# VHH binders against Jacalin-related lectin 10 (JAL10), part 8

Target 1, 292 residues: Jacalin-related lectin 10 (JAL10), of Arabidopsis thaliana (Mouse-ear cress) (q8gwi7)
Amino acid sequence: QKLDAIGGKGGKQWDDGADHDNVAKVYIRGGLEGIQYIKFDYVKDGKTIDASIHGVSGSGFTQTFEIDYQNSEYIVSVDGYYDKSGTMQALEFKTNLKTSEVIGYPKGTTKFSLGGVNGKMVIGFHGSAGKVLNSIGAYLTTAPPTKSQLVGGLTGGEPWDDGSNYDGVKKISVTYISTLIRSINVDYEKDGQVVTRYHGMKNGDTEEFVIDYPNEYLISVEGTYNILPDDNVLVIRSLIFKTSKGRISPTYGFVSGTKFVLESQGNAIVGFYGRDGGAFDAIGVYFSPIPS
Below, E stands for the ipSAE of ESMFold2; O stands for the ipSAE of OpenDDE; V2 stands for 0.75 times the mean of E and O plus 0.25 times the DockQ between their complexes.

## First folded at step 1 (VHH)

Design g8 (framework vhh_7d4b_2; at its last look DockQ between E and O 0.20; V2 from the best seeds 0.00; counts 0 for: pae O 12.2 > 2, placed apart)
Fold by ESMFold2-Fast, scan of step 1:
Order: structure tokens, then sequence, then C-alpha cells
Structure g8 (fold): chain B 292 residues (1-292), chain A 122 residues (1-122)
């Protein structure tokens, strides 16, 4: 999605494009006459690409704002402030984790916002500049998946992680015995292909919960975890799945102990991680915004 | 050595009541939570009710709340499910379940009983 540039019509148009996975770093130089210099380092396929410079080179104090893209930080919105001549006087950057200082001089200006759309992130910028920044616009895309907390037994079994690089969940097969969960088998979709991942022991009763992806999304995993009486180990005792169409699965396993709910409003579950051994010890999920 | 034996199922008209029993042996009954699962024709198995070892805590599926009551008699090693206002959608095989016994090895048995058939029809 391309958001139109806001500000004045002066200067020469520039466009960094949208072919990026994230923004790594912002360099910005403010002055009394306006923002004189802005450049962005972008990320593509895990590598930073050369900075695009916009505005006047020269002497002056350059402020920087770093995005921790390796730990899933991204820009959600940018607030701008332009004066009566259409010159950009100040900018403020907001990520999913923090807010920058207001860079520049916002007094006597008109405020606007770029972005701030649920489930979207900023991956590029465009605008116009000459001796000062005159206008700025942004490119938005779907935000990267977010990782839930891990629930259940945090020290038993062996860790596993399917990651978050799937488009959606098509089917979950749960193997359980009367008192606990033994395993899950998840059919993911990625680029039109089914990718199957199995975790846990196959011994037990197996039941399937089919999701009508992409017309329906898995949105919630809830359940219980409790200690095994004889070995003092916490394991997942029950699981229930819910979809975006209001469907609720049967309860798999046995309701016992501490209840948990893994869900995030406006998001679908696109991956699982956890711990397993002789039982399914712990579970967590990855959330991604539901397409609008 | 764990043994669970269900009884009390049958064929009834809608609106009638049944009481299921689960006789347990081979473990210290009062130390473990117990539950009732059901599996309807062509459907997945679901938990309908559970009860703590002391009987002080109970849980119910939303579909049976207000109609079914789970209870236990620890002196008799027996758990019950009182099913009132039965509906055709309650038709299923009902299974008695025991909480995990805890051992260094996971057994190849399901920790359920044999099941008892409940059919609600006319």
Amino acid sequence: as target 1 above (292 residues)
Amino acid sequence: QVQLVESGGGVVQPGRSLRLSCAASGFTFSSYAMGWYRQAPGKQRELVASISGSGGSTNYADSVKGRFTISRDNSKNTMYLQMNSLKPEDTAVYYCAKDYYGSGSYYPFDYWGQGTQVTVSS
C-alpha cells in the first residue's frame, strides 16, 4: 500500500520504493528552516542495503533512530509537522516497541500521521526535497508475525519451533490420552504448498480439526497444564482451538490445572513452538494480522 | 493395573434422564481427578465433565452445563454422571477417564474405560 506524500509541493521528488522487508535505521538532520537531511537504511533478505540520501549534505548534527529489526521491531507510524510554506519542520517515529524523540521544531506547524494501521508496518518512504524536506509519504505492508509467551512445562522435554514463515494453518491433528496431550501434527500452507510438522509421541487417540484456509483462520489456542503427580513435571493436559468463523473444536485431552489462552485480536495463528517428550510439555504460537 | 468400567447407558426418549457409573480399581482413587468424555457418531471425542480427587472442583462443557452433574464416592471407588433433560445431540459412547498416574514410561493404553452407549431417540 502506497500512502501519498504529505507536506508542500516544493523540491524534487524522491522514492525509495517498497522492495524492502524492514527499515534498519533513520538518519535525520533538523534545522531552524526545516529538516535538511533524511536517509534510511533498509533491510532486504536479512541484509542492510545502502542508505538513500534526501536533502542537502554539509555540516550539522545528525540524529539517528535505530530499529532492532533482528528482534522483530518495525516502524508502525510516522508523525510529521509542516509549516505554512509546506516545509517539514519535525518528525517522530513510532515502532511496535518504542517512540523516538520529536526531531526538529514542531511549534506553529500542522501535524499529520502516516501509518498507524492495525497489522501494517512501514517498509519504505517517498517524498520531495530540495534544501529542506518538503513532503514525506510511506509504503505499508503486513507486519511480521509476533511470538506469544510459552505456556506449560518450561523445563521438561525438548524444545521445537516451526517458526512463523507460513501463510496459515489448514489442519491440526491432536494425539491425546485420557489425561494429557501426546502430540500435534500441523498442516501449514506456504506459497500454495502444504507443509506438515509433527511434534510428540504417536501413541494415543488422534482427532483432526480442519480449518477452511484461506476462508477461515485459526485465531485461538486455549487449554490447561498441570503437574504429573508422580514425577513433578508440568505438561499440557488439554487443548481447544477456535477459528475466525466462530467454530470451536472439541476439548482434546483432560481439563486439569492452570488455564491459558493464546489469542490476539485481529490476528491469526500462523505457527507453533513448544516443548515435547513422552508428553506435550509446552506450547506457544506465532500471530500474524488477518488480511483485510 | 488401572481398570475403569462404565455402566448405565441405554436408549431413552428426549427429555429423560440417565445416570452413568464408572467403577475404578488399580490406583488410589481419591488422589486423582476423573472425567467423562463422549464420542458421537462421526464426531471427535470431547470432554463433557471433570471432577477433582476430593470432589471440591468440577468443570463442564458448555453444551451440558445445567443438565449434567458429575460426582464421586471415594469410599466406593466410583464416579457418576447424572444426565438430565437428554437431547438427541447427547447420543454418544461415554468414556470414564482417569488423570495421569505418573510413571517413568508412557503406557500404550488410553487411560479410558470401555465406554457405555447412550442413545437419545424416539
Scores: ipSAE 0.005, ipTM 0.329, lowest interface PAE 10.1, mean pLDDT 85
Fold by OpenDDE, look of step 8:
Structure g8 (fold): chain B 292 residues (1-292), chain A 122 residues (1-122)
Amino acid sequence: as target 1 above (292 residues)
Amino acid sequence: QVQLVESGGGVVQPGRSLRLSCAASGFTFSSYAMGWYRQAPGKQRELVASISGSGGSTNYADSVKGRFTISRDNSKNTMYLQMNSLKPEDTAVYYCAKDYYGSGSYYPFDYWGQGTQVTVSS
């Protein structure tokens, strides 16, 4: 997705393109006359790529903003100020994890925001520049999945992880008894095919919660976790699933102990991870933006 | 102290039946799922059947489904395995097992009996 450049009409057009996986570092030279130049280091196939300077290096000062792309940090939006002459005066970068300082001098008369689309990340920039930066635009792509916290018994049993490399969840098969969750099996959609991952045993009552992917998405996992008195182990005792269409599953298991909710606004659950120790000890999920 | 004692094993001809019993003590019997495992010579121990604490839910290995029946009498702290239509491949030491978790957690098991030998041969 290409976002139009915002700012003045002066300068020559530049375009770093959208063929990147992330942005690693931003370089900005600011001066009293405006932002003199902007430069980006991009990420492609796990390597950093240096882009050209856009603008002119003058007598200003250079500030840098680093993005921890290796730990799933990405630029979400860019805020800025430009003056009546169409000169960019200041920029501020916002990632999914932090916000930069205002770089430059925010003395512009016009404030703007570039990006800020839910579930999207910036992977490239374009704009115009001459003696100063005149305008800036961006290329967006779908943001990568994020991992939730693990809830429940965090030390018992064996860990499992389906990962996040799925397009969505099509079905959850829950095995449970009157007191707790035994296991869940998940049917994922991946590239038009169904991939089933099995976790635990199918001993007890098994019920299916079907999701109408791609018309419907799993968006929330709720439940409770508590100690099993006889065994003195902390496990998931109940589960409830919610979809993007407002459907709510039955309550599986036994509502007991501490309530938890795994959800992320604007995102769908695309993967599960957890711990199994005979009972369903712990549960976590991967979130990914819902396609628009 | 948890104790599991198997009985009822023996030598039988193919097609015949045996009934195994497991006497349990040292824990609240009805609060735990129980199971039967078997181990043939040179093979790994495998699940044969399991039963929930209440006895309301049962599970069977595909190899014994339709032939074996697991049950329990919580008033007697005893679990049973009715084995019908026995085959030579059913020859193994059969072990009684107690679930690690409560009445519905079938795996893993934390206590085992000494086992009882079942031999099916012509």
Scores: ipSAE 0.000, ipTM 0.268, lowest interface PAE 12.2, mean pLDDT 89
Fold by ESMFold2, look of step 8:
Structure g8 (fold): chain B 292 residues (1-292), chain A 122 residues (1-122)
Amino acid sequence: as target 1 above (292 residues)
Amino acid sequence: QVQLVESGGGVVQPGRSLRLSCAASGFTFSSYAMGWYRQAPGKQRELVASISGSGGSTNYADSVKGRFTISRDNSKNTMYLQMNSLKPEDTAVYYCAKDYYGSGSYYPFDYWGQGTQVTVSS
């Protein structure tokens, strides 16, 4: 998605394009006459891309704003401030984790917001600039899913990972006995198709928890982990699932030991990963913003 | 120390019934799934039936469905296998097993009894 540039007329158009994974750093040189230039370092395939300066170097001070892209930080919106002459006077960058200082002199200007679309991130910029920055626009893409911590037994069993390339969860089937979880079977939706993934042992009691996707989203996995009785192996002992409609599954398994909660405000669960063997050793999830 | 002791095996003619018992000790019996396996001469062990710790869920091999019934009495720490309409192909050593945790095992149960012989012959 390309957002049209907002600001004043004037200057020459520039366009950094949209072929980036993220923004790494913003460089802004301001002055008494407005923002003199802007420059972005982008990320592509784990490498930074040194983009062009837009505007001219002036007598102002260069300020920078770093995005911790390696820890899933990304720009969600930019507030801009331009004056009647068509000069961008101030900018403020917002990420999913923090807000920059207001860079420049916003008093007496027209304010606008660029982006701020739920579940979207900025991967590129365009605009116009001459002696100063005149206007700025953005390229948006869907923000990537984030990976939870892994909980439970971190050394037993064998690792597995469904990934995060699913639209949502339609059904979870849990097989358990009175003392432990044996397996999960997850029905995902991807492009209108059901994709099923199975993890663990088949013997035990099996129950289904159906989610009315896309009207309802899986938002939480809670449970406990502990050492099995008569064994010295740390495993998941119980699971509870919760949805965006406030529905709560039965408790599967047997509550014992350390409680965990895998949940992220504003996000749905779109994938699972974990460890299993003779028991269900560990579980983790992928979060993605709930569509608005 | 886990102990599983099978009993009730014997020699019977085709079409008759036997009831196997497995007496368990040394662990919290109601906390574990239990199973019956069998091994015929020259064959690998195979699952015959399994039952959850509460007794609320059972599973059967296709070859025994409708003829065999697994059950448990958690007050007596005992699991049973009622074997009806026995056939010569049911001839095997029958083992009870306690659920076992181990990575990648062919048999997920972590302890086995000594076995009891069932022979179906005219």
Scores: ipSAE 0.012, ipTM 0.247, lowest interface PAE 8.8, mean pLDDT 84
ESMFold2 (binder alone), look of step 8: mean pLDDT 81; pTM 0.820

Design h1 (framework vhh_6qgx_2)
Fold by ESMFold2-Fast, scan of step 1:
Formats: structure tokens, C-alpha cells, sequence
Structure h1 (fold): chain B 292 residues (1-292), chain A 126 residues (1-126)
């Protein structure tokens, strides 16, 4: 999605395009006349790409804002401030993790925002510039899936990971006994096909929780974990699932010990990871934005 | 938070030079636009010069262009106004001013600046 440039009509058009996976770093030189230049370093296929400077290099200090793209930080939105002559006077960058300083002089200007759309990230910029930055616009794409913290017993069992490349969850089958969770069996959808993944031991009572994907999304996994005294290990004791339609599953297993909740506002669960062995030791999820 | 203290004023003959200094204190000195204003006896405060937080942009009132130079030293947290070819009409109390977030439209508007020094007097004899 291309967001139109906002600001003045002056300067020469520039366009960094949208063929990037992320933004790595922003370089800005401000001044009393306005933002004198802007430059972006982009990420493509795991490599940083140095883009062109927009504006005119002059005397003064370059301010920088770094995005920790290797730890899933991305630009969510940019706030801009332009004066009555149509010169960009200040910019502020917001990521999913932090907000930059206001770079430049926002007093007595008109404020606007680019981005801030749930589930979207900024991957490119365009605009116009001459002696100063006159206008700025952005390119948005779907934000990448976010990996939750791993909860439960972090050292027992063996790790497993379904990944985040699924479109949604269609069904979860939980196998449990009176004291703990034994296994989960997840039916994912990917490109119209059902992909089934099984983790854990099959001995126990099995119950199914069906999700009406794509009309309904799995949004939350709640549960408890506690020590298993005979084996002296932490394991998942209970699980509860919640959907975007307000449905709540029965409690599977036995409520015991430390409570956890894995959810993220505006996001659906699109994958699971964890640890298992003789019991279901730990669980984590991948979040992806719910479409529109 | 910024506190400003001016120095360097005095009596000078027409055609002479003076260097005014403004010592600034505060963690965000490098983020502030700095300006010099002056007030002649019986007149309102008027804009003289401004310098951006980056030091890359300067703005001067027409009557001092080519004669005055504003500069800043981040290591010393100072802003200086080098005044050359002084004229009797330059006689005034000179004030250092600072603001964060000041747009270019407002550089000449004294009521837009949040931090002010006490002033230093400059007298230019005919």
C-alpha cells in the first residue's frame, strides 16, 4: 500500500520504493529552515541497503534513529510537521517497541501521521525535496508474525516449533490426564490446505476445540504450569483457548500453580512452539495481525 | 530546563567590534534553537539573529547581515554573537533566548521563546 506524500508541493520527487523487508536506520539533518535531508538504510534478504540522500547535505549534525530489525522491531508510523510554506520542519518515528525524539522544530506547524494501521509496518518512503524536505509519504506492508515468550518448564523435554507460516488455526485437540496436559494436535490452514501437527504423548482424555476459520480466529491461550513432584520438573497443567468471537473453551487438564496468558491485542495465533517429553513441558505462540 | 547568562557587553566606538557570549546550562542544550534579541532605550524588543540546534542554519535581521555572526560551541555550551562594524543604532540591551521546537515562521517572534537571559548592555558611541 502506498500512502500519499503529505507536506508542500515544492522540490523534486524522490522514491525509495517498497522492495524492502524492513527499515534499519533513519538519518535526518534538521535546521531552522526545515529538515535539510533525510536518508534511510533498508533491509532486503537479511542485508542492509544504503539508500540515497534526499535533500541537500549541508553543515550541521545528523541525527539517527536505529531500528532493531534483527529482534523484530519495525516502524509502525511517522508523525510529520510542516509549516505554512510547505516545508517539513520535524519528524517523529514510532516503532512497535519505542518512539524517537521529535527531530526538528514542530512549534507553529501542521501535524500529520503516516501509518499507524493495525497489522501494518513501514517498509519504504517517498516524497519531494530540494534545499529542504517538502513532503514525505510511506509504503506499508503486513507486519511479520511476533514470537511470544515461552511459558512453563524451560529446561525439561525436547524443543519443537511449528513456525508462523500458517494462515490460521482450525482446530486444537488437547490430550490430558487428571494432573496435566499430555499433548496438543493442531490443525492449521495454509493456502486452503489443512496441515496437522502433533506434539506430546497420546495417553489421556482427548477433547477438541474447533475454530471457524476464517470467520473466527484463535486469539488467546491461557493456562497454568507447576512442578511435577515425582519427576521434579515444571509442566503445563491446564489450557484454555479463546477466540475473536468471544468463545472460551472448557478448561483442559488440572488448574495448578502459576497462571499464564498468551495474547496480543489485534492479533491472532497462527503457530505454536514449545517443549515436550514424558509430559507437555512448555508452550509459546506466534501472533499475526487479524486482517482488516 | 535551560538557564542563560550573557556576557561581553560594554562601550565601544562606532566601527569597532564586540563579542557577546551566552552560557547555557541544561541536559538538552544541543536540542535548542538559540537567538539574540535586543531592546534599545524606549523601544520594543527586536530580533537580531538565530542559530539552529544543529548549527547548520542561521537567520539575521537585515540591518546586521554581513556585520554580525552567530555561532555555537557545544563543548562549552555557549552561543556567541560576533558584532563587527558597530553603529550607534546598534546600542541596546542584548538578550540571549532559547526554545525547543521553534518553527522557522516564529524565529523573529520574541514571545515564542521560553528561556531568556537577563541581558547585557552594548553602547556604541558616535
Amino acid sequence: as target 1 above (292 residues)
Amino acid sequence: QVQLVESGGGLVQAGGSLRLSCAASGRTFSSYAMAWFRRAPGKEREFVAAISWSGGSTFYTDSVKGRFTISRDHAKNTVSLQMNSLRPEDTAVYYCAADYGLGSYYYTQSDEYDYWGQGTRVTVSA
Scores: ipSAE 0.000, ipTM 0.138, lowest interface PAE 17.8, mean pLDDT 83

Design h2 (framework vhh_vobarilizumab_d1)
Fold by ESMFold2-Fast, scan of step 1:
Structure h2 (fold): chain B 292 residues (1-292), chain A 123 residues (1-123)
Amino acid sequence: as target 1 above (292 residues)
Amino acid sequence: EVQLVESGGGLVQPGGSLRLSCAASGFTFSSYAMAWYRQAPGKGRELVAGIYSGGSTSYADSVKGRFTISRDNAKNTLYLQMNSLRPEDTAVYYCARGGYSYGWDYYYGMDVWGQGTLVTVSS
C-alpha cells in the first residue's frame, strides 16, 4: 500500500520504492530552515541497500536512527511536522520497540502521521525535496509475526516449531500429570480451515481450552518450570492461558519453580514452538497484531 | 514409526542369567525415561526396573540386587541384566517408553510398549 506524501508542493519528487523487506537506518539532517536532507538504508534479501540522499548536504549535524531488523524491529509509523510554507521542519520515527528523538524543530508546525496501521509496517518512502524536504509519504506492507523468548528447559527433549503462518488459535488441549505438563494439542485456523498440531506424550489427564476465534484471541501463556530431581532436567510444570476478553483458563499441571509470562500488548498468539520428549521441556510463542 | 522391540528371552534354569535387549526406533531415545515391566500368567503388569534419561535407576523390591537396568543412547538400546533367576520371575517382559516423573510410578507415565519377550525359569 502507497500512502500519499504530505507537506508542501516544492522540490523535486523522489521515490525509494517498495521493493524492500525492511528499513535498516534513517539519516536526517535538520536545520533552522527545515529538514535539509533525509536518507534511508533498506534491506532486501538479507543485504543492506544504499539509497540516495534526498535534499542537500549543509551546515548541521546528521542524526541517525537504527532499526534492529535482524531481531524483527520495524518502523510502524512516522510523525511529520511542516510549516505554513510547506517545508518539513521535524520528523519522529516509531518502531514496534522504540521511538526516536524528535529530529528538527516542531514548534509552530502542522503535525501529521504516516502509518500506524495495525498489522502493517513501513518498507519504503517517497516525497519531494530541494534544498529542504518538502513532503514525505510511505509504503506499507504486512508486518511479520514476532517470536517470543523460549522458556523452560532449553537443552532437554527435541525442538519443534509450528511456525507463525496461522490466523489464530481455536483450541488448546493440555495433557498433564500431577507434577508436570506432558503435551499440548493446538487447533489453529488458517483460511477458514482447522490445522491441528500435537507435541509431547499423550498419556495423562487431558483438558481443553476453547477460544472463540475470531471474536476472541489467545493473548497470553503463563506457567512455571522447574527441575525434576530424579532426572535432573528442567521442564514445564504448569500452564495457564488468557484471552483478549479477559478469560483465564484453569491451571493445568502443578505450579512449581520459576514463573514465566509470554504476552505482548496489542498482539495475539498465532503459533507455538518449544521442546518436548518425556515431558514438555520448553515453550515459546509467535505474536501477531490483533486485527482492527 | 515409533517402535520398541524386545529380544533375549528364553528358557533358563533357576539360578541362571539372561540379558534382555530393547531396540528403540522412530524417536530420540536419549530424551525419554525407559522401563521394563513384566506380566506373569493371570497377573497384571508390574514394574521391574526403570531408568531416567539422566541415568538414575529404580527397581522393584523383588528384583533389587539381582537385576540391573542400563541404556546405550548411542545404540538406542535398553538392557535388563537378570541374575539369580527364580521360578517366580517367569513372565512376559515388556520394554516401555516413559515420561519424566517424580518417583517410581512409571506405569501411568508409559505411552509406547513393545510386544514382549517370554522368560521361563524352570528346571
Scores: ipSAE 0.012, ipTM 0.470, lowest interface PAE 8.1, mean pLDDT 87

Design h3 (framework vhh_7b18_3)
Fold by ESMFold2-Fast, scan of step 1:
Structure h3 (fold): chain B 292 residues (1-292), chain A 122 residues (1-122)
Amino acid sequence: as target 1 above (292 residues)
Amino acid sequence: QVQLVETGGGLVQPGGSLRLSCAASGFTFSSYAMGWARQVPGKGLEWVSYISSGGSTEYQDSVKGRFTISRDNAKSTVYLQMNSLKPEDTAVYYCARVGWELLPTSDYFDYWGQGTQVTVSS
């Protein structure tokens, strides 16, 4: 999808195109005169693409903004500010992981936004520039799943990873004892078929949390982790699940130690990863945008 | 090897002044913009001031008119002159080479120093 350039008239049109897998780095040179140039490094098939500078080159104040595309960071939106003379005065970048400060001088300008479409990421830019940046537009594509941080005991047990190539979660079965979580058993849906993945020990009480996929999405995993005093290892002590319909599961296990929440606004959980052994040591999730 | 070393922090009374210095090495200093950022207790990391390779300066609104950034390319040094200090200026101050200093996280600086503590209190 091509988003039209917004800003002032003037300058010469430029277009970096949409034939990229990701934006790797933003270069922006600005000051009291406005944004003097902008440049993007793109990635295609694992190779960086050296794009042209848009605006004036030379000495002066230049900042960079790096996107950690190898760890599934991507630009979701850009806010811009342009003045009555048609000069871009400020820009703000938002990724799936963070929001930048407003770069430049937005006073007395018109604000606009590019992107912010759920399920989409920015993979290219276009616009107009001369001695300053006059307008900017973007190209959007479908965003990939993103990987959460891993929480819990990071050194005990063995790693496991279900990946992110599922359409959604239909059911989670939790096995627990009075002091900790023992295992999870997840029913995923992929191309209309149920795929079941099991991690941990089966000894304990088992309870099911059913999700009405695709009318309801799993959106949050909350819990606690703490040491086992006898073994001096961190393990997951409790789990709670929340859905897009506001349903909250019972608390499984025993609430103890450090609290965590794995949740991303506008996203559903589509996969799990973690560590297990004699106990359920650590948990993480993969997020995918809920279709708008 | 890029290295940034801050000096000049300390304890000062409200209304007082301090001058911070940042000695840079391991790169062509005159070719880079430089800046200062601070970590205020409870507020996180915030940008304070920038100076371009050409000498153009920019300031956060809360310090404008009170702080002055300057550079000496012959000495590979950046300075921050802080006047009319307020208790709210209490923070660890970091010298940074141009990266992404305007984000509220130290992870986005290309290179930064160890920091120097500034305490404004009676």
Scores: ipSAE 0.000, ipTM 0.122, lowest interface PAE 20.4, mean pLDDT 83

Design h4 (framework vhh_8h63_2)
Fold by ESMFold2-Fast, scan of step 1:
Structure h4 (fold): chain B 292 residues (1-292), chain A 119 residues (1-119)
Amino acid sequence: as target 1 above (292 residues)
Amino acid sequence: ELQLVESGGGLVQAGGSLTVSCAASGFTFSSYAMGWSRQAPGKERELVAGITSGGSTYYADTVKGRFTISRDNAKNTLYLQMNSLKPEDTAMYYCAKDSSGWYQPLDYWGQGTQVTVSG
């Protein structure tokens, strides 16, 4: 998605494009006449790439704003401030984790925002510049899924990970016995196809929780974990699922020990990861924004 | 080099009892859930009993109340005590180890032991 440039009509048009996975770093030189210089370092295929300088290099202090893209930080929005002539006087960057300093001089200016759409991130910029920055626009794409904490027994069993490259969850089949969870079998959807992933032992009572994807989303996994006394291992004892339509599953397994809740406001569960062996030792989820 | 060796099968009369055993080697036996599966002629293989590393047990509805699974971690041996045997229990019985991977829930490396119930 291309967001139109906001500001004045002065300067020459520039465009860094949208062929990037993320923004790594912002370089800005502010001044009393306006933002004199802006430059972005982008990320593509795990490597940083230098984009062109926009504005004039001149002499002065360059301020920087770093994005920790390796730990899933991304720009969600940019606030801009332009004067009566359309010259950009100040910029402020917001990520999913932090907000930059206001760079430049925002007094007596008109404020605008680029981005701030739930589930979208900024991956590129465009605009116009001469001796100062005259306008700025952005390119948005879908933000990467967020990985939850792993809950349960963190050292027992073997790790598994379904990843986050699914559109949604259509069904979860839970196999359990009177004391614990044995396995989950998850039907995901990806590009109109059902992808099934199974983790754990099939021995036990099996119950299905069907989600009406894409009209309904899985949003929460709640449960408990506790030690098996003879094994001295933590395992998942119970699971409960909740959907975006307010549906709540039955409790699977046995409620025992420490309670956990894996949910994130405005997000759906799009993947699972965990640990299993003879029991289901640990569980975690991937969250992706629900389309607005 | 993981091995599961089943033994103790044979011919028994309906209503009789039999114990099958599985000797395990090549892995840390006490760390894994173990199970017994069976395959009758012309039928699919079914899991009839399971036991966790901690000793929690599972039984299929067809055998609950009649079969008892147990383990001896000191001897690396799994047992299935079968009581009140029925002709429908006639099958090849396989010892199963829980899988450490997400591809397969159970690993079968034994040749099985045949149980035949006559009536």
Scores: ipSAE 0.000, ipTM 0.129, lowest interface PAE 15.6, mean pLDDT 84

Design h5 (framework vhh_7d4b_2)
Fold by ESMFold2-Fast, scan of step 1:
Structure h5 (fold): chain B 292 residues (1-292), chain A 121 residues (1-121)
Amino acid sequence: as target 1 above (292 residues)
Amino acid sequence: QVQLVESGGGVVQPGRSLRLSCAASGFTFSSYGMGWYRQAPGKQRELVASISYSGGSTNYADSVKGRFTISRDNSKNTMYLQMNSLKPEDTAVYYCARDIVATIGSYFDYWGQGTQVTVSS
């Protein structure tokens, strides 16, 4: 998707295109007369590509904003500030992980936003520039799934990873005993088909939590982990699931020790990863944006 | 050192009742779920009943549902199995166990010595 450039009518049109996987770095020179130039380094096939400078090149101070694209950081939106003459005075970049400083001089300007569309990331820019940046627009694409932190016992058991290439979660079956979680069985949907993945030991009580996908999304995994007394083993003790419709599962297992919450506003859980052995040692999730 | 001591086994006729007790020491009893397992001659050990550390949740094997009741008294570090309507197929050595954290091969057995239950006409 191409978002039209916002700002003034001055300058010469420029376009970096949309043939990129991500943005790696932003270079901006701001001044009292406006943003004097902007430059982006893009990512394509795991390599950074230097794009052209837009605006006037010179010897002024340049501010930079780096995107940690190797750890799944991406630009979500850009806030811009332009004056009554149609000159871009300031820009602010927001990623899924952080917000930049306001670069330039926003006082007395009109604010606008590019992006901020749930499920989308910025992969390219276009606009107009001459002696200053006059307008800026963006190219959006579907954001990749985001991998959560791993919570629980990080060294016990064996690692497993279902990945993120599923459309949604239809059902989670939890097997537990009176002190801890033993296993999960997840029914995913992919292209209209159910794909089942089982992790952990089958011994214990089993309860099911059904999600009405695609009318309802799994959005949160909450739980606790703790050392089992006398055994010095750190494992997942309890799990609770929450959906986009505000529905909350029963508590599976028993609440003990350190609490965790794996959720991301506007995102659904589309995959699980973790560690297991005889107990369910650790859990993590993959997030994908919920369609708006 | 974990110690579990079972008692209350014996020889009974079909249809009668027995109450098993498990006295626990060497660990914080109130922090662990507990279970009763049994092993008949020539058969694998099977879980009969389990109880959460608070006593708020219980689970039973299908073969004993409606006949057996598991309970615990955390103030006495003791777990019980009330066995009603006993059948010849209930004949086994009964073991109390602390909840299993089965990390591969390391924590499988927290077992007592067992108590023999024989149901014979």
Scores: ipSAE 0.000, ipTM 0.162, lowest interface PAE 14.5, mean pLDDT 84

Design h6 (framework vhh_8pnl_2)
Fold by ESMFold2-Fast, scan of step 1:
Structure h6 (fold): chain B 292 residues (1-292), chain A 120 residues (1-120)
Amino acid sequence: as target 1 above (292 residues)
Amino acid sequence: QGQLVESGGGLVQPGGSLRLSCADAGFTFSNYAMAWYRQAPGKERELVARITSGGSTNYADFVKGRFTISRDNAKSTLYLQMNSLKPEDTAMYYCAAGYDILTGYYPDYWGQGTRVTVSA
């Protein structure tokens, strides 16, 4: 999606395009007469790509804002501030993890926002510039999945990670005993194909929770974790699943200890990660925006 | 593949003794740590005793001095000698096997259980 440039009609039009996976770094030079130049480093196929400076280059201090794209940070929105002549005076960048300082001089300006649409990220910019930045617009795409915190026993067992490159969850099979969770077996969908991933031990009672993907999404994993009697390890004791249609699974395992909820408004669960050994030690999820 | 089969449970009077056995021919018994668990009606399954593949033992406080766990790797058999039995020892007793059983991880294999009732 192309968001129109906001600001004045001055300067020459520029366009970095939308053929990028992410933004790596922002370079801005501000002054009393406005933002003098802006430059972006983009990411494509895991490599950074330098783009052109927009505005005037010269001596002085350039402010920078770095995006940790290797750890799934991305720009969510940009707030801009333009004066009565349409000159861009200040910009502020917001990612899924942090907000930049206000770069430039926002007093006496009109504020606007680019982006801030749930489930979208900024992957490119366009606008107009001459001796100053006159207007700025953005290109949006679907945001990558977000990794939750890991809950449960953080030192027991061995780590595993299904990743987030799935379209949705079709089925979860839970193996449990009277005291704890032993394993999960997840059927994911990717490009119309079912991909099955298994984690944990097979011994125990097994129950299936089927999701009517793509008409229904898994949105929540709730559970408990606690230390086992006579043992010095934390394990997942119970699990409950909830869908976008309001369906709630039975409780699997035994409710004991610390309660957790892994849920993000407007997002579906598209992957799992965790730790397992003789028990299911820890669990985490990847969230991806539900299409609107 | 492997199945653990318990035997030796029964009805006994307070102060009496029972010897439980657990046998399996279907897996490499000598490689596993072994344990006895018990479950009384309406209660959680709890550890009674553990034994390593090398023969080191550990006991729950409520059975120390009364119960003895042992194994015979040549016969692929686990034993629990229960002496000075009390009414509170009444439970279903389960044999279990696992590589990490002594470190707090859930056993890989369970038996179907054998019932012990301590009553006059």
Scores: ipSAE 0.000, ipTM 0.167, lowest interface PAE 17.5, mean pLDDT 85

